# VHH binders against p46559: the designs that were tried, part 7

Target 1, 369 residues: p46559
Amino acid sequence: MTAIEKFFTEKSPDSEQVLLKVIELGIDFLGGEWKNVDKSQVNVSRVHGGQSNHMFHVTSSTSATPYLLRIHRQPPSQVFTDTVNLAIFSERGLGPKLYGFFEGGRMEEFLPSKTFDVNDVLVPENSRKIGAIFPLYHSINVPVSKSRRCVHLMREWLNGYESLGGGDYEILPTTVNYSDHPKSVSIKDLNHEIDNFEKWSTEIFEHTLVFSHNDLASTNILELNSTKELVLIDWEFGTYNWRGFDLAMHLSETAIDYRVPFPPGIKMNGDLIDNPPNIQIFCEAYVEADKKLKNRSPSDPTAEVKALIQECQFFWPLTNLFWALSAMKHSLLKFENGVDLDVQARDRLAVYFHLKPRSQKIYEELSKK

## First folded at step 23 (VHH)

Design dd4
Fold by OpenDDE, look of step 23:
Structure dd4 (fold): chain B 369 residues (1-369), chain A 123 residues (1-123)
Amino acid sequence: as target 1 above (369 residues)
Amino acid sequence: QLQLVESGGGLVQPGGSLRLSCAASGFTFSEYYMAWVRQPHGKGLEYIATIDSSGDWTYYSDSVKGRFTISRDNAKNTLYLQMNSLKPEDTAMYYCAKGTWTEGQDKWRFDHKGQGTQVTVSS
């Protein structure tokens, strides 16, 4: 725990120390508007949301600009990535403004908004909106490595798992009822899976590389109160990736409910996995928005939509493998986030192996073209 | 007022069976996850079984998997725990717990549990 994290987590938000500290931060990063703010005029309230940070809404009874104070809990590498991405989006007006960053935290624009939940993202209209907003983000040229970091992360996590003493992993689904998976997978097996998907993806979908969110769960979607526009947040996994991977990541997350107050803290819906209800409208919206953004001539989008759906379907299992590997590693570290990571890993692997044949079939079909 | 009342506990021999019940009142029972938790004497609380609001989804800890069955009757506002093949290590105070969820929650929690029912497994 960093010193600043300790400071903000051990002290009450209404403590004099915290009040003075947030004034100091206001002065340092927002300037003169905070210089005349007295502690008696300041209100600090904890904001609940993302699991990876401590967040505080800092306001005053003055004209001083309120801000969101984020104290990081994430590893430095993720913090760096997230902050850089936020900074870029900030300048482009695609997210909250970044007011400043410091060791262990940052100050952001507070956006009055609703954070989506698992039900919100299943609403067809919301799915349409989400689909429509993706092209905007995917069109951004971000000056970061164009490497497919998702593959690297998977390998890194797998290596980490092994280094931590992990071996053969038994697949025992808990929240899903799939049975078409191996009983267990070795590290070698998993590496082989990664290699295959990397190969397939590179051969078929390399032309679709875009800057991707790679973690668009419901909680990373804000609906602005004022305009009802959507804003994507938490870009800690923001890297270039195959478009379909990013889209499938979101779609796959819509089938998962983390609002389980008891073990295992996660419930996957097989019906939603097998038959995502909004994939059509989502992809239609994406294609339409993308055409508009690129000033493409109006044309029948049917074929393109179909192709995009297929692309999403292709990457769907890979998104599960991605998080399965993460969960496998982190489970050994006894990471606590309200979810049994072993259960998550096993279930995601089950989903992976269940859907993998479809992806392979897609690859085979597209390879012939 | 929210109430959870456990019943069905008692003394049983190893290999025996018990069925626990939890009568719920004071809240919309059918809308919440429920769980059974137990606490052996001198030990911490252990989550042993979870059931979703519909009753269609259940989860069991490894310690009770295959032996215990959690179920619910929403019409009767009652939670059940069928315990088979009981072992001495199952000796504990058993509680039914009402689930609660808050955005950003990073740990399992309940907002209410009953007074408990004692289960003793002894030869």
Scores: ipSAE 0.779, ipTM 0.928, lowest interface PAE 0.5, mean pLDDT 93
Fold by OpenDDE, last read:
Structure dd4 (fold): chain B 369 residues (1-369), chain A 123 residues (1-123)
Amino acid sequence: as target 1 above (369 residues)
Amino acid sequence: QLQLVESGGGLVQPGGSLRLSCAASGFTFSEYYMAWVRQPHGKGLEYIATIDSSGDWTYYSDSVKGRFTISRDNAKNTLYLQMNSLKPEDTAMYYCAKGTWTEGQDKWRFDHKGQGTQVTVSS
C-alpha cells in the first residue's frame, strides 16, 4: 500500500487532514478558486465503482472546480497505461478531463453519471448504444505499440503462474455446466492454445487491429446524466488489439455477474454465453456507426454485420482464456477481490474449451478464402 | 427488525443426516443471496453454501460438496440446508447469513447472521 493510499483509506473523508490534502491538490493542479477555499467549504465523498481504485468526489461550496480524486491500487504499469490513455482521451473529448496526476493518484473531471451494471448492459438499447460508440474509440490513433498486448499479457500471466509454482491446472467448472473440456491443462498446453489463437488471429484478422479497451465490463461504462451518452472508462488494458477481441470482451462480460456476496463471488450465465441476446443489435450498431464515421456510402449492412458477428464469436473464447490465465496467476498470490479466482479460472477455461471448436471452424473457413 | 433464526441442529452419528432451517424476517428475503456458514469450536467462520435470490443457482465449498444441499422457499422466507453423510469434522455452529453487496466490494460479506444452531457429529 502506498503512502497516499494509506492516507486516504485510513482517514475519514471529513477529517481535517483529508480536507487540507484535497485543497492542496486542488491548488497544485487546478489553482484558481482553490487558493481561496477553506476546509469548512470542502466536501469529500467516497465514490464507489472500480475495484482497482479508491475514488473520492471533491467539491466545495465555492466556484472551485470539483474533481474526482483517484487513488490507485493497480500495479504501476497499469496505472501508467491507464493514465496515458486517459490523458489522450481527455484531450480528444472522449472521456473525463485529466486535471493532474501524481505518485499514487490522479485528479479527473467528475462526470455526473450512472455506472452500468450487468443488467444495464443486457438491455438491448444499451447494447446498441455501446456498439455504436466503439467505432469512435477504435478510430483513435494512439502512439503506442501496435503489438497485440493481449497475447503478451496472457504469456506473462502464464509465466507468472509457472514462476509461482503453478503446474497442471484441473478444470472443474462451478458456475457453468460445460463438460467438453480436458480434465486438466498443462502450462505447455496453455501455451499451445495461446500460440494457436495468435496464429489464427494474425492470419485472418490482422487487418482489424485497432486501439482497444480490452476490459469493457459493465462497470467501465458510464452513462452521463445530462446527455445519456456513454463514456468508457478504466483503460488500464488499453492497447492495440484485434477489433473482434475488444468487442467479444465486452459481450463476454455481459454474461458474468460479479455481484455475488458469498463464495465464489462470480456467476456465469451459460445461456447468455451460448446465445448472447444482443450480439446482432450490437454488431449492427457498430457497423452503422463505423460507416458513418468513415463517410461510407449507405449500403446493405447484412453481410458486414454477419462477418462482424463471426469475428466476435471467433474471439469469444480467447477473452475467457485471457482472464483465466490472469486468475490462475493471481490466485497463487492470494489476491482478494471478492472473487474466488480458482473458480473463475476453471469456469473461464471451461467456456474457452467449449467455444474453441467454433473459433477453429471459423478460422478454417476464413483461411480458405 | 431483521431476524434470522436457525433450527434443526443436534447430535447425530457419523453418516447421519440433518436438515437445518432458517426463518428469515424483517427484510425482503427473495431479493438476497443467502448462505450457510459454520464455525467449529475455536476456529473461524467457513462459508459452506451459497444460494442466489431465485434459488436456481447454488455453490458449495469443497468440504460439503456432494453431501449438503442448500435450498430456499421464498414464499415461506425460509432457507434450508440438507446435510447428508455427516462427518465429525462437520461439527460446528451453523449460521444462516444474509448477503450484502456493494459496488467495489472486495470481500464476501453478510450484514446479518442468526444465533446459530449447533450440529454435533459424534459416535
Scores: ipSAE 0.809, ipTM 0.943, lowest interface PAE 0.5, mean pLDDT 94
Fold by OpenDDE, last read:
Structure dd4 (fold): chain B 369 residues (1-369), chain A 123 residues (1-123)
Amino acid sequence: as target 1 above (369 residues)
Amino acid sequence: QLQLVESGGGLVQPGGSLRLSCAASGFTFSEYYMAWVRQPHGKGLEYIATIDSSGDWTYYSDSVKGRFTISRDNAKNTLYLQMNSLKPEDTAMYYCAKGTWTEGQDKWRFDHKGQGTQVTVSS
């Protein structure tokens, strides 16, 4: 825990020390408008959202610009990536403004908004809106490595798992009722799965490489109160990836409810996994928005939508493998986030093996074209 | 006032069965996750079974999986725990708990539990 994290988590938001500190930050990064603000004029309130950050809404009774104070909890590498991405988006008007960053935290524009939950993202109109905004983000050129971070992370997590003493992993799903999975998988087996998907993806979908969010869960979507526009946040995994992976990541998350106050802290919905209700609307919206953005007319919009749905379906199991490997590693580290990571890993592996044959079939079909 | 009242506990021999009930009042029962938790004497609280608001989804700890069944009747505002193949290690005070969840929550929580019902498994 960083010193600043300790400071803001152990002290009350209304403590004099916190009030003075946020004034100091205001002065340092926003300038003169905060110089004459008295502690009696400041209000600091905890904002709930996200597992990887502490957030505070800082306001005053003066004309000083209010701001969101974010204190980081995630690894430095993710902080770096998230901050850089936020900075770029800030300048391009694609997210909240970045007012400043410092060791262990940053100051952002506070956007009066509603954070989506798992129910919100299942509303068809919201799925349409989400699908329609993706092309905008996917069109951004970011001067970072074009390597597929998802593959790198999967290998890293698997290596980490092994280094921590992990061995053969027994697959015993709890929240889903799939049975078409092996009883256990070895590290070698999992590496083979990664290799296969890397190969398939590279051969078939390399031309779809785009700057991607790679973690668009419901809680990473803000609906602005004023305009009802959607803003995507939390770009800690923001890197280049296959378009379908990014889209499938969001869709796959819509089938998962983390609002479980008891063990295991996660509920996966097999029906939503097998028959995602909004994939059509989502992909239609994407294709339409992409067309508009690129000022092109597809020759056959229906065919394009179908192709995009297939692309999402292809990558769907890979998103589950991705998080399964993460959960496997972090479980050994006794990471606590309200979710039983072992249950999550097992269930996601079950989903992976359940859906993998479809992906393989898609690969085979597209390879013949 | 929110109330949870457990019943059905007692003394039973190993291999025996009990059915616990929890009567809920003072809140919209059908909107919340419920759980059974137990506390052996001198030990910490253990979550053993979870059920979603509809009753269609359940989860069990490894310690009770295959032996216990959690269910609910939302029309009756009642939570149930069918306990089969009871073992001495199942001896504990059993509580029904109302779930509470807030965005960013990093631990399991309930905002209310009953007074409990004692289950004793002994030969």
Scores: ipSAE 0.810, ipTM 0.940, lowest interface PAE 0.5, mean pLDDT 93

Design dd4
Fold by ESMFold2, fold request of step 25:
Structure dd4 (fold): chain B 369 residues (1-369), chain A 123 residues (1-123)
Amino acid sequence: as target 1 above (369 residues)
Amino acid sequence: QLQLVESGGGLVQPGGSLRLSCAASGFTFSEYYMAWVRQPHGKGLEYIATIDSSGDWTYYSDSVKGRFTISRDNAKNTLYLQMNSLKPEDTAMYYCAKGTWTEGQDKWRFDHKGQGTQVTVSS
C-alpha cells in the first residue's frame, strides 16, 4: 500500500490531517481559489468507487471549486491506462474534467448525477440514450495499442489463476438451470475457448475495431442532473476491441443483478440471459447515431439493425467468459466485493457454454459471405 | 420498532420434517431480501437460504439444497423455512435475517436478525 493510500485509509475523512491535505491539493492543482479556505469550511465525504479506488467528494462552504479525489488501489500500470483515457475523453467533453494527477491519485470534476442501475438501463428512453452515445466514444482515437484486446486481459487472468495454483474448474453447482455445459474445464480447455473466439472474431469482425469500454455495466453510467446527458466512467478495462463485445457487455450485464445483500451476492435474471428486451431499441439508436456521426445516408436501416443485433449475439457468451475468468482468479486472491466469486464464475461458465452454439452458428453464416 | 420473531423449532428424529416461521414487523416486509441463517453449537453463523422481496428468486447453500425450502407470505409479513429429510448436522439455532443492499458493500451482512429458534435433530 502506497503512502498516500495509507494516509486516506487510516485517517478519518473529517480529521484535521485529511482536511489540511485536501486544501493543499486544492491549492496545488486548482490554485488560489483554495488558498484562503479554512479546514472548518471543508467537507470530505466518501463516495463508493468500486474496488479500484478510494473516492472522496471534496467541497467547501466557499466558492472554491469542489472536486472528486481518487486514491488508487491498483498498481501503476492499470492507473496509467485509466488516466490516459480520462484525459482524452475529458478534452472532448465526454467525461469529467481532469484537474490534476499525482503519485497514487488524481483530482477530477465532481458531476452531480444519478448512477444508473439495472432497472434504469432497461427503461426504453434510457436504452435509446445509451445506444446513441456509444458511437461518440467509439469514434475517439485513443493512443494505445490496437493489438491488445479483451482476449489478452482474459489470458492474463487465466495465467494468473494458474500461477496462484488454480487447476481444473468445476462448473457445478450453478444457480442457473442449464445442463448443456461440461462438468469441469481445464486451463487448456479455457485457453482453447479464448483462442477459438479470437480466431472467429478476427476473421469476421476485424473491420469493427473501436476503442471500447469493455465494462459498461449500469453502475458505470452517470446521468447528469442538469442536462440529463449520459457520461461513461471508469475506463480501467478499456482497449481497442471489436465493437460487438462492448455492446454485448452492456446488454448482457442487464441480466446480472448485484443488488443482493446475502449470499451469493449476485442474481442471474433468467428471462434476460438469452436476449434482453431492450436490444432492438438499443441497436436502432446505435445505428442511427453512427450514421449521423459518419455523415452517411441510410441504405437499409432495418438490415443494419438486424446485423448489429446478430453482432451483439455473437459476442454475448464471450462477455460471460471474460468475467468468469476474472472471478476465478480473484477468488483465489480471496478478493472481497460482496459476491461469491465462485458462484459467479460457475454461473457465467454455464451461460457461456449455453450461448456458444448461437455464436458458432452466426460465425458459420457470416463466414460464407 | 423493527422485530423478527422465529418460531417452530423443536426436537425431531433424523429424516423428519419441521417448518419454521419468522414474523416480521416494524418495516415494509415486501421490500426486502430475507435469509435464514443458522448457528450450530460452538460454530459460526452459516447463511443457508436467501429469498428476494417478491419470493420468486431463491438461493440455497449446498448443505441444504434439495431438502429445505424458503418461502414468504408478504400479506402476512411472514418468512418460512420448510425443512425436510433432516440430519443431525442440521442441529442449530435458526435465525431469520433482514438485509438491505448497499452500493459497494464488501461483505454480506444483515441489518437485523431475530432471537432464533432451536432445531435439534436426534434419534
Scores: ipSAE 0.613, ipTM 0.873, lowest interface PAE 1.3, mean pLDDT 89
Fold by ESMFold2, last read:
Structure dd4 (fold): chain B 369 residues (1-369), chain A 123 residues (1-123)
Amino acid sequence: as target 1 above (369 residues)
Amino acid sequence: QLQLVESGGGLVQPGGSLRLSCAASGFTFSEYYMAWVRQPHGKGLEYIATIDSSGDWTYYSDSVKGRFTISRDNAKNTLYLQMNSLKPEDTAMYYCAKGTWTEGQDKWRFDHKGQGTQVTVSS
């Protein structure tokens, strides 16, 4: 644990030491507007949520700019790309403004807003708005590695799981009602699953490589109180990737409800796991926005939408495997986020194996050409 | 005003059954997740069953899955726990709990729990 993380986790947010520290940070990164703020005028409240950060809303009774303070739980080397991604998309209006960063943390714009839930993203107007946003950031040339993608992080999590003493993983019991999965999987089996999907994806979809958010679940979409415009947050998983993974991540997360106050802290909606009601509207909005952005006219827009839906369906199970591997590793690290991580891992593995045959069929169909 | 009243506990032989009830008042029962939580003597609370607001979705801890059934009747504002195949390790004070999810929640929390009803599995 870094010194800054220890400071903010061991001291109360209302302690004199924390109040003086956040004034110091305000002066250092936001300047003179914070110089005359007294500790009696400052409020620091914890914003709970997320796995990667301790978050605090810092305000004052003055005109000094309030800010969101993020204190990273991970070493600084792991957060560098996250901060670069935030800065790039912040400058383009695709996220909150970045006020500053330092070893172990950063300061961002606080946006008075409503965080979307899974029901909000399914409203047709919202589905269209979200679908139309994806081509905007997919078109940005981000100067980071194009070879480091979702599958590389998945391998790192699996290797980390093994190094922490993990072995064969039992898929049962699950909360989903599927039986078309193995009872357990070995680390070798999981490496084979990653390798197969990487092979399939590279062979068929390498031309779809774009910079991707990779985590656009409803909780990373804010509706601004003042304008009702949508703002995207949490770019920490941003990488180049096949666009279908990015789209499928958003769509597949509509089946996942984290608003569960009691164990297991997660609810899988079986009706939505392979049948998101918004996929048609979402993909139509994507194709329309991409066409407008690139000044192109596809010869058959209905066929292009149909192909994009198929592309999303291909990547669907991979998004579940991605989070299953994360949950397996973080369960061994005893990471606390209000979710039973083994329940999540088991359910997502069951979903992965349930949906994989559809992806294999799509690969076989497209590889003939 | 807000009340959760558990009942139906008692002394039962191993292998026996009990049905617990929780009468709720002072809030809109049908809008909330409910849970059964138990506390063995001298030990911490254990969440054993969760049910969503409609009653259509349930979850059980491994220690009770297959033996216990949580249910609710939203018209009667009542939560139930059917306990079958009872074992001595099921001996505990049993509470019903009301929960509201809050954004950023990193640990399980409840708004209220009742006074509890004792279940003792012995001869």
Scores: ipSAE 0.629, ipTM 0.881, lowest interface PAE 1.2, mean pLDDT 88
Fold by ESMFold2, last read:
Structure dd4 (fold): chain B 369 residues (1-369), chain A 123 residues (1-123)
Amino acid sequence: as target 1 above (369 residues)
Amino acid sequence: QLQLVESGGGLVQPGGSLRLSCAASGFTFSEYYMAWVRQPHGKGLEYIATIDSSGDWTYYSDSVKGRFTISRDNAKNTLYLQMNSLKPEDTAMYYCAKGTWTEGQDKWRFDHKGQGTQVTVSS
């Protein structure tokens, strides 16, 4: 734990030391508008920072610019990509402005907003808005490796699982009712699944590479109070990737209910797994926004939408394998996040094998063209 | 005054069956997640079965899955646990627990339980 993290975790937000510290940060990064602010004029309140950050909303009764203070819980190397991505997006007017960063934290524009929940992402108009905003982010050139994809993080998690003593994994679904999966899988089996999907994806979807979020659950979507525009946050899993994975990740998360009490803290909605909600409206919005952004002439949008739906369907099982591998590793680390990680891993593996035949069929059909 | 009153415990032979009941009062029973929780002597709480407000969705821990059945009768404000194929390892105090919506976190959590009913499985 850094010195700055210890400072903010060991002291209350109301303490004089914290109030003086946030005034110092305001002066240093936002300038003289903070220099005449007294600690009696300052309010510091905690905001949900998830697992990666301690977050504080800093305001004053003066005209000084309020800000969101983000104190990292992870080592600097693990937050580097998210900070670079925020800076790039900020300069393009996407999401909050970056006011400054320092060892152990950063300061951002506070965006008065509503965080989406699982009900919000099922509303057709919201699905349309989400589909429409993806091309804006997908069009951004981020100066990171284009060859390091979701499959590399998956391999890192699987290697970590093995190094922590993990072995063969029994697939015992809990919240889904599938039986068309192996009884168990070895680490070698799982490496083969990753290799196979990488081969398929590279052969037929390499032209679809974009900088991808890779984790667009509802809680990573903000609706701005002022404009009702959407902002995508939490880019810690961002990589170049096949766009269909990014879109399928969002669609697959709409089938998951994290509101259920622990245990298990997670429920997969079987009714939504085989038939992703709003996929037609979502993909129509993506194609329309992508055409507008690229200034393309009218074409056959029905064919383009059908092809994009097929991309999403191809990648849907891979998104479940992705999180299953994370859950397997973090379960051995005894990571606590209000979700039974073994339930998550088992259910997602069952879903992966249930949907994989559709992806294989799509690969075989497209590889013949 | 919220109350949860468990009943139906007792001494039973291995392989036997028991049906536990939980009478609920002081809240609108049909709006809440409910659970059965057990505490073997000298051990912590183990959440073994969960049921949603309508009774349409259930969850079971690995230790009881296939042997125990949670159910509810919303008209009678009563939660049930049918326990079959009982084993000595099932010996514990059994509690029912009520869910509460956690405002601001958008999540249900269990935060109330009754006095419990003792189940002892021995020959």
Scores: ipSAE 0.489, ipTM 0.820, lowest interface PAE 2.3, mean pLDDT 88

